VH-VL binders against Cap-specific mRNA (nucleoside-2'-O-)-methyltransferase 1. Designs and how they scored, part 27

Target 1, 225 residues: Cap-specific mRNA (nucleoside-2'-O-)-methyltransferase 1, of Dictyostelium discoideum (Social amoeba) (q54wr1r214to438)
Amino acid sequence: IFINRAAVKMANIDKLADLLTPIIPVPGKPRDFIYFGDVCAGPGGFTEYVYWKKTRGGKIKGEEGLDLDDVVKGFGFTIKGQCDWNVEKFSKQIPIHNFVKEYGLDDTGNILKSENIRDFSSKVFYNTNGFGLQLFLADGGINTDGKESLQELMLQQLILCQILTMFETIGRGGNFVCKIFDTFTPFTIGLLYLVYQHFQSFSIVKPFTSRPLNSERYIICKNFL
Below, E stands for the ipSAE of ESMFold2; O stands for the ipSAE of OpenDDE; V2 stands for 0.75 times the mean of E and O plus 0.25 times the DockQ between their complexes.

## First folded at step 15 (VH-VL; framework fv_temelimab)

Design r4 (from y5 with heavy chain Y107W; at its last look DockQ between E and O 0.48; V2 from the best seeds 0.00; counts 0 for: pae E 6.4 > 2)
Fold by OpenDDE, look of step 15:
Structure r4 (fold): chain C 225 residues (1-225), chain A 123 residues (1-123), chain B 106 residues (1-106)
Amino acid sequence: as target 1 above (225 residues)
Amino acid sequence: QVQLVQSGAEVKKPGSSVKVSCKASGYTFSDYAMHWVRQAPGQGLEWIGVIIPDFGTAAYNQKFKGRATITADKSTSTAYMELSSLRSEDTAVYYCAREPWSYRDSWYGMDVWGQGTLVTVSS
Amino acid sequence: QIQLTQSPSSLSASVGDRVTITCSASSSISYMYWYQQKPGKAPKAWIYAASSLQSGVPSRFSGSGSGTDYTLTISSLQPEDFATYYCQQSYSTPLTFGGGTKVEIK
């Protein structure tokens, strides 16, 4: 169904954890409606899956009298450039017109800037009427070719900023998915422990769709406390 | 000008500890990782460890079995390498070397080196 | 750990010669790094990511390779090129260096 590998990964993760069913409904919205954030995840495979799943493969279309804003609304935050959102490559039948692309205060999409995180969080809460996100997806990665052994250290800042962004945007009852790699450093372990304390459930999974040789893993956290 | 200036030569007895400093200048200290590499006389290069100054996180060559401690002081742009329980085999020139550690510049390697610090361990 | 074996350990060459240094890894790695070291001096970064020259490195130098086998080549040896060259990998911890190749004047 999906050409994008990331979309397949998200499908696998959702199958394992049932992430698209809201724990706490948004007031004034249908029970199954979700706000979600997708950060560092250009070109948008995760977003594609979420919209696909929530719209039942495009069967629910705003053009047919159904309001997409009553089904799903996503907020994207990724760095501009080659890996920016490419919604044009998504399945054409999937309505995604209410997906909002945010790039922070400096319009770069750089999540490593605190002012961009604050800007993103402000916009999320403004547009969710203070409710926050029911699903936060973080799939950030960097080029670690040639330095695979130092991958965990190299990703520290990115993971930190993704987690920070999550804390700044997630609503009560929200779910959190974050790409991680090795967990040998006290820093990484500390971050995971911090996250662990704020959710009802915490798990680390290796999707079957992930490359076996890659140390890529996902933390799945459910029900933000 | 980018420079790494290391502390002076050390003569130590077996069982003692040595702490070598590496002062960075001419660049943003926190944007680079700092490696420590040593070279025994007439021998090749051996990696000791690396620190990310911004986070204070370090990784080590397990060969040193916890004898090596790498630290960094951002306020003074100085990295340190302490080696304890010194042995004669620890006699070497110790180098600090920076490596670009930005989000997109991870492939440049150790691009600037200190001048080296000779540590001699003798009874 | 990944062992890097350089070949040859030393070579004698004349100015103008083509020089080839090889570095063989005990297991497959992504990229190789190269350093130049002159006697009594600290190593200098020379090649990164297997084939990219560091700033200030003359174009007569080149790097190539993949998997387990990497090569540093000097198309025409110059007087200032006499030094010891080290390969280095960051694929696996600990980071390791080759044994070095000393390029001497013939």
Scores: ipSAE 0.406, ipTM 0.753, lowest interface PAE 1.3, mean pLDDT 92
Fold by ESMFold2, look of step 15:
Structure r4 (fold): chain C 225 residues (1-225), chain A 123 residues (1-123), chain B 106 residues (1-106)
Amino acid sequence: as target 1 above (225 residues)
Amino acid sequence: QVQLVQSGAEVKKPGSSVKVSCKASGYTFSDYAMHWVRQAPGQGLEWIGVIIPDFGTAAYNQKFKGRATITADKSTSTAYMELSSLRSEDTAVYYCAREPWSYRDSWYGMDVWGQGTLVTVSS
Amino acid sequence: QIQLTQSPSSLSASVGDRVTITCSASSSISYMYWYQQKPGKAPKAWIYAASSLQSGVPSRFSGSGSGTDYTLTISSLQPEDFATYYCQQSYSTPLTFGGGTKVEIK
């Protein structure tokens, strides 16, 4: 019953990889609790899926004494404007009131600015008591209209910034999912090899997509070492 | 008040290299990509490459494969283009030109150009 | 590599004339970009995204076209419009320019 096709893609990826069960528990929280980050992901399909899954479709609210802050907490970061978070469009049965929207130091949500990456990372570090994230999601896209020749360069920069943000926020044992494209460059391959070196497992999957001329893949990395 | 100021004219011998600078002022340097374009005397425009200053990522015209190096120094708001193994056909005016850079916005073209740097390659 | 064929290479026209410059791409592209260059000066951005005028460009200029065929039109030529005009594509690497059209006023 998801309102966003990205949530369906996330469900398929999670079925394959079991992303929402923490490998290393967060101290002071129930065993299955996770902190997660969702960057470059407006309007929020991945976040909707994570909250839906962890709250058992919203049924958590019918249970005695159970609080959302003991189930899941997410930190979102995406550009303001047309592709901003749209959490009010999520299914109302899914509690999401503790989801934190961050936009960086300059309040733009632009991940390409190093100051915004540092600001987001600091806020995550403080709000997780230094433990970091158990899941980092990155589903960034680009606008190619009028700059198709620079698509490879734009993708390299976006992928680099998402990976840097992941390294600054992920906790030991955390899982990482990142959108990539078939336009691999030697630079991007080198980045992926660096990521590979820091996780127990690394795989590339191609979920079902309805975009005929565009190809997307996801890297799935489990257990940050 | 936006300005791109390039280094002065150079005369070079074949086989040597040249490094042209482009100092930016009046805007946030890291918000714009920097292109390099050349124009031989009386001829049209030829694209050399582009750099994104914040991370130093560059792309090049394949014609200049192995000869062109584009760099940027964010601390001085200065971009550089170095061309090695110079030949007489490299005689041209070399321009830097900025372009608004965003992965979410449409392309707006090269909106501000430097004054140009004449590089003459002769014995 | 996408080749841009610009026509005519030069033209002479009187003040008040309607002037049309064409640019043909060797394969389909998304948008055309146009630059004005006066002798001894750097190019100036003129038209972006096929039809959008840069700031400060007079309304007598317009751009149109799609696919492989694009035009720049000056509805009523003025003395300050004496320049060379270049088209440019960003659809495929390397970025390429047309050969230029020199507009001279009689």
Scores: ipSAE 0.046, ipTM 0.622, lowest interface PAE 6.4, mean pLDDT 84
ESMFold2 (binder alone), look of step 15: mean pLDDT 92; pTM 0.942

Design r5 (from y5 with heavy chain P100R; at its last fold request DockQ between E and O 0.85; V2 from the best seeds 0.00; counts 0 for: pae E 3.0 > 2)
Fold by ESMFold2, fold request of step 16:
Structure r5 (fold): chain C 225 residues (1-225), chain A 123 residues (1-123), chain B 106 residues (1-106)
Amino acid sequence: as target 1 above (225 residues)
Amino acid sequence: QVQLVQSGAEVKKPGSSVKVSCKASGYTFSDYAMHWVRQAPGQGLEWIGVIIPDFGTAAYNQKFKGRATITADKSTSTAYMELSSLRSEDTAVYYCARERWSYRDSYYGMDVWGQGTLVTVSS
Amino acid sequence: QIQLTQSPSSLSASVGDRVTITCSASSSISYMYWYQQKPGKAPKAWIYAASSLQSGVPSRFSGSGSGTDYTLTISSLQPEDFATYYCQQSYSTPLTFGGGTKVEIK
């Protein structure tokens, strides 16, 4: 089973939307292979789910001629420190040795910095031979303890930066899942409309495992045009 | 060493505008939001507004909306506050103060302040 | 907007005295923040998140409280502690400060 509620949320979203079967196969890889990105999502529940699903719970280890690099490869990006990746707490049976943790040009993992976005995007472009990601995951949250007055500003900025990073890294046919909150400003609605225009399908869901009283929703976008 | 150095004192006529500068050094300018706070003679502190690190977005105390404009220039590490339609009650010391801008960390307050700029609005 | 009411507005005390400053918010907030200001100088961050001392603040300072009522205490007043102390909230816009408490030599 999974390290936290985020992995269970991802499992439920994937049941609804079938996110892990690539619409456009990666050249030079087996049909079902995906590159994926997981941003702002430390300690890593979404990443744990993706590797678990693609490796059939780790059972591919005993299969002749099948390497993890032919199954799935992830690129993670989250802020360093207390909310950093915690891959040591993943189930030991799930192989994740090819998972790449990126922290941007200044090594902070701060997605609000444009130079870090560009650095991450360049590394994804290089390491996918220009094909880009088949799945982009963004589960960013904020801590506003003591500065709740600035919550709306920070949420708008975080959502913008996650969407920008997605546009810079996603490949044709890729799928996008992003956390949003039910605070819809004209700015946020405009961003969502822009995203809507670039995907074949767009939906908004609340996962069954979400905590009571939280306002989080996920947009699910399939097939980047 | 972290420093915020503000422009010098100004004397202004009612109805005019003032633009105060705040030059930052010793830290990465884009890691911090910049607040503006004023203090009238013998009085307490009043928040004017803040500009956040993308420096295209500012938030204001509603009292100053329409009169205050907060901007920043990343290339010179300098923040600015302009106050228009000056009145005698705008006579105050104007401070810039930085705030660590991170989406995952707790609030630690305004940790470094400029030396202040006295703006006097006289009849 | 959230009004912060400090009490007292001023006080006189001797070196070695215990000093208590109160700050009351007009509605509940998450945390209180405190600043020290000496004459002719900019404010200095002093206490954050109601009870945590900023770097370099002496251990004779403490903060406490929750909801609407917060306190700054100096356990044994020293000569360098004579200043004006301001409370501050960032729970709701606009950010507001208390009116200040001036701590003077008796």
Scores: ipSAE 0.440, ipTM 0.778, lowest interface PAE 3.0, mean pLDDT 87
Fold by OpenDDE, fold request of step 16:
Structure r5 (fold): chain C 225 residues (1-225), chain A 123 residues (1-123), chain B 106 residues (1-106)
Amino acid sequence: as target 1 above (225 residues)
Amino acid sequence: QVQLVQSGAEVKKPGSSVKVSCKASGYTFSDYAMHWVRQAPGQGLEWIGVIIPDFGTAAYNQKFKGRATITADKSTSTAYMELSSLRSEDTAVYYCARERWSYRDSYYGMDVWGQGTLVTVSS
Amino acid sequence: QIQLTQSPSSLSASVGDRVTITCSASSSISYMYWYQQKPGKAPKAWIYAASSLQSGVPSRFSGSGSGTDYTLTISSLQPEDFATYYCQQSYSTPLTFGGGTKVEIK
């Protein structure tokens, strides 16, 4: 069904938290419509699932004749390169033509730059008519092969930037999913605490579909206050 | 062209401090971490620390026990290494070296080095 | 810290010779990096990720290895290759360098 393994993880997370049902509907859109953002998640497993789920496996096409813009719209923000979006390889039956790939001010997709974050946020709010995102997904994976010694710093910065981006784009009532690793430094804990204060619910989960041997966890935050 | 230009040679007395600068040009400063490495005369290379310019966080070799302070000014694309409580054994050529800082590509190593700054500590 | 032991510390060779430098890590690392340094000059990045040549490095150079043992090989030594070579690891802090291998002309 899914090309990307991460899509299965997102499916698991969604099953646990029911993330694709908006808490606060977007004015002027159907009740179940959602804007969502997906950052640092090339090649797009989470996005793959979201579009698959929201379009009911592409069934909104054909007999249903629904407009994709009335079902779901995603904004992607990931770094260019080998791990860039690969949405063209998704199942062809899944409409995803309104998924927007954003690469920031410098067109690199590098979320580690504040100017790119600001640019992304501007684009999101412009395209959501000021509403913001109803779902923010941050599945940032890192590759620190060759400088594993600096992995912690990289993770800290990545988490920071993902969280900053979330705060800059999420709408009221929005949900937030973020990958974290088993590195709970005071810095990271502080960030999580801040996030905790801004959502109605906060959970840390290890999806069954995640590799058992890795240290990845996911924070699931619901209903941005 | 990519260049790291370091400040000139320094002669310092024991107990004093030295601050070496490394000005980057020819590339986006914030896209790279900046390492500092020193080499005592006739000796090998010793890692001092690294800074992530945009993040502003530095990591250090614990050997220096807080004597080393690495900073960066992105507005001037300049990294700094300050070493306090100088000792004779701190006499060395100090190098800055950049390393690509990307959460997806991390295997390039210190690919460009400054020309080095000789710091001589003598009474 | 991870100690890197290079062997030999120095060697004499002639132009055209095959030269092999080894670097042994006290514990397993993912990648080894190599640098070339000539007298009075800054080190130059030479090999990254154990086996990838930096831009401008001649193809007569090669790197190999995994785990704890890595090698730098010069298939046919050229006059410009006489220098000191250092291995380096970034797997664990502090980052460390090997003691260097000086390649001298015979």
Scores: ipSAE 0.848, ipTM 0.919, lowest interface PAE 0.6, mean pLDDT 95
ESMFold2, look of step 15: ipSAE 0.392; ipTM 0.754
ESMFold2 (binder alone), look of step 15: mean pLDDT 92; pTM 0.944
OpenDDE, look of step 15: ipSAE 0.264; ipTM 0.735
ESMFold2, fold request of step 16: ipSAE 0.414, 0.399; ipTM 0.758, 0.752
ESMFold2 (binder alone), fold request of step 16: mean pLDDT 91, 92, 91; pTM 0.943, 0.944, 0.943
OpenDDE, fold request of step 16: ipSAE 0.326, 0.289; ipTM 0.748, 0.731

Design r6 (from y5 with heavy chain D31N D105N; at its last look DockQ between E and O 0.42; V2 from the best seeds 0.00; counts 0 for: pae E 8.2 > 2)
Fold by ESMFold2, look of step 15:
Structure r6 (fold): chain C 225 residues (1-225), chain A 123 residues (1-123), chain B 106 residues (1-106)
Amino acid sequence: as target 1 above (225 residues)
Amino acid sequence: QVQLVQSGAEVKKPGSSVKVSCKASGYTFSNYAMHWVRQAPGQGLEWIGVIIPDFGTAAYNQKFKGRATITADKSTSTAYMELSSLRSEDTAVYYCAREPWSYRNSYYGMDVWGQGTLVTVSS
Amino acid sequence: QIQLTQSPSSLSASVGDRVTITCSASSSISYMYWYQQKPGKAPKAWIYAASSLQSGVPSRFSGSGSGTDYTLTISSLQPEDFATYYCQQSYSTPLTFGGGTKVEIK
């Protein structure tokens, strides 16, 4: 099974939290169907995991009467270029042909631009018939080379924009997984408290596969109210 | 053509405030962080702070925290720096300077500077 | 905060001379940046990321260094090179500049 390091992290989080069984089914879709969003996650390890899991490692291919659009559909948004989506590296046995890559109004994939957030949110709204996403994934990172002094600003801005995009796209009963770091400014804590208020459960975890000394953590939020 | 055009010189009394503007043109304003740097007469350069114009997030030199406020107006492509509780040692030329902003790319430093705004604090 | 110590604070040199300006950081940083400033003018970006020349900067300029010790070198000084040169770090807040090195006519 072709699971990259990010996919292994997602698998561990999913094992803990059961993220891929929708709490509120999408009307008009099979019971286990989900729409999901995956932002700032290029080249796409989380998305690869979700498709692998929902398609049973690709074995769902050729099942009579079953369409990928009745199993899972993802909307991806990440910065264009070097850290872009690279679906070609996904295992060929995993069907992913309905995955939608979005890059926003200015075509850059930059989530820090409000017009790009609005464009992505509009696309999700129309393509889910207003039901929104049952899973929102945000695994954004930063490149600190030559800009270490702005790291706190960049992280604060990145988590804000990921949370805003989540609120604009998530559906009732949806689950949210977001990378955070141990740099807990009052601003970031305030954002996390607002997120906490809108979900039935909220937890912070460090995946077992994360490097022991890095500061990354994931918030896991279940059942958007 | 990329330009940063600053507001004109000002003379201020101690205890008052000053607000310097920096009008950007010739590039996409929100793709660049905007720094403020000052230079007292005959002295070196001192960083005040920086803002990312989209979302209005700013960081400050702790020396100026509580006195400096850096803002940006995306609709007019204009950044502002306000310094309050002015003292005579705040007499300086105040510069704005842009820096390419991307969370996935290396910085190229402060590549374009405004012409400077002389602020004189004298009673 | 990270202190940048430039040396020398001033130097007197003739056209054609090789000049070297050093900048030492109080702790290790990732990159050094350099600016040229002429009297009455705004600083100009000169060298970024320790060794990369800004567009339009003559090839007689070079930058080098890593960790705490960085150098700007002019291989053959020209009349237009008489100015003050500042180093700058963006590794930690607050961003800091060196005290400057004034290159004067001998």
Scores: ipSAE 0.013, ipTM 0.571, lowest interface PAE 8.2, mean pLDDT 84
Fold by OpenDDE, look of step 15:
Structure r6 (fold): chain C 225 residues (1-225), chain A 123 residues (1-123), chain B 106 residues (1-106)
Amino acid sequence: as target 1 above (225 residues)
Amino acid sequence: QVQLVQSGAEVKKPGSSVKVSCKASGYTFSNYAMHWVRQAPGQGLEWIGVIIPDFGTAAYNQKFKGRATITADKSTSTAYMELSSLRSEDTAVYYCAREPWSYRNSYYGMDVWGQGTLVTVSS
Amino acid sequence: QIQLTQSPSSLSASVGDRVTITCSASSSISYMYWYQQKPGKAPKAWIYAASSLQSGVPSRFSGSGSGTDYTLTISSLQPEDFATYYCQQSYSTPLTFGGGTKVEIK
């Protein structure tokens, strides 16, 4: 069904946590409509799944008089380069024309820059009429080959910036998914604790579709307070 | 030019503590992790720990069982390694070594080393 | 911890000789790092990511390997190459070094 491995992961996560059903509906939108953000997740497997699921596998099409903007709208924020969004490879039947690709103030997509985060936040709230995101997906990773043991340390800044971006864009009642790895450092634990304080529910899961040898796992947070 | 300059040799008694400094220059201090590695006389290299200056987060070799403390002062571009409860077996040359630490792929390893600090532990 | 075993521990060679040093890991790792150390001096970064030469390292040096077995090769030994070479892994904590291989003049 999905060619992108990340899409399969997202499917598993959604199955476990039911992330695409909004807790708080957006005023002026259908009950099931969602705004979502997908950061550091090029080429877009998570986005592909979200659109696929919300459009019932492409059964809902704008060409037939159905407005995609009444079903789902995504905001992407990932670094430019080899791992940039590749929506062209998504299933052809999935409408994604309203997916917005954001790259920050400097147009690099670098989430490590605060001005890019602020720019992304501003645009999200502008385009959501101040409501914010109902789902925030963070699937950032880096190549840690050769330094696997230090993976947690290496990813600290990325995880921090993803979480900061989440806080800057998420709406009340929103759900949050974030890729993490080991949780041995006080820094990582501190971040998790911080996130824990702002959601109704908090869980850590390892999708069965994840590589067993990889320490990657996901925090799933529901209902932003 | 890039340099790591360490503090001078130390002579310590068993049970005491030593704090070795490593002053960095010629590069952006916060963009590199700082490792500490020691080498006993005539022996090989042993990894002590690493710190990321930006966050002050450190990781340690569990062998030292909390005796080692690695810190960094960004304002002075200086890293420190403190080793407490010193033993004769702690006699070694202690090195600081930087490693490129960025969001991007970093495969370069410990690319620049300090000159080393001899710590002698004797009664 | 991952143990790195270097072979040989020492070798004697002449200028112009081909020298091969091996490093065997007790378990599979992604990449190996190599350092050169001369007596009384700090180690110098030599090879990173198993096969990439550090800046300033002569092209007569090469690194290869995967999994558990890695090698450092000097195609034609030069006078300045007499030193001790260490392999190092960052795959598992603690980071560990090989026991070293001393390359001596014959």
Scores: ipSAE 0.315, ipTM 0.721, lowest interface PAE 1.6, mean pLDDT 92
ESMFold2 (binder alone), look of step 15: mean pLDDT 92; pTM 0.946

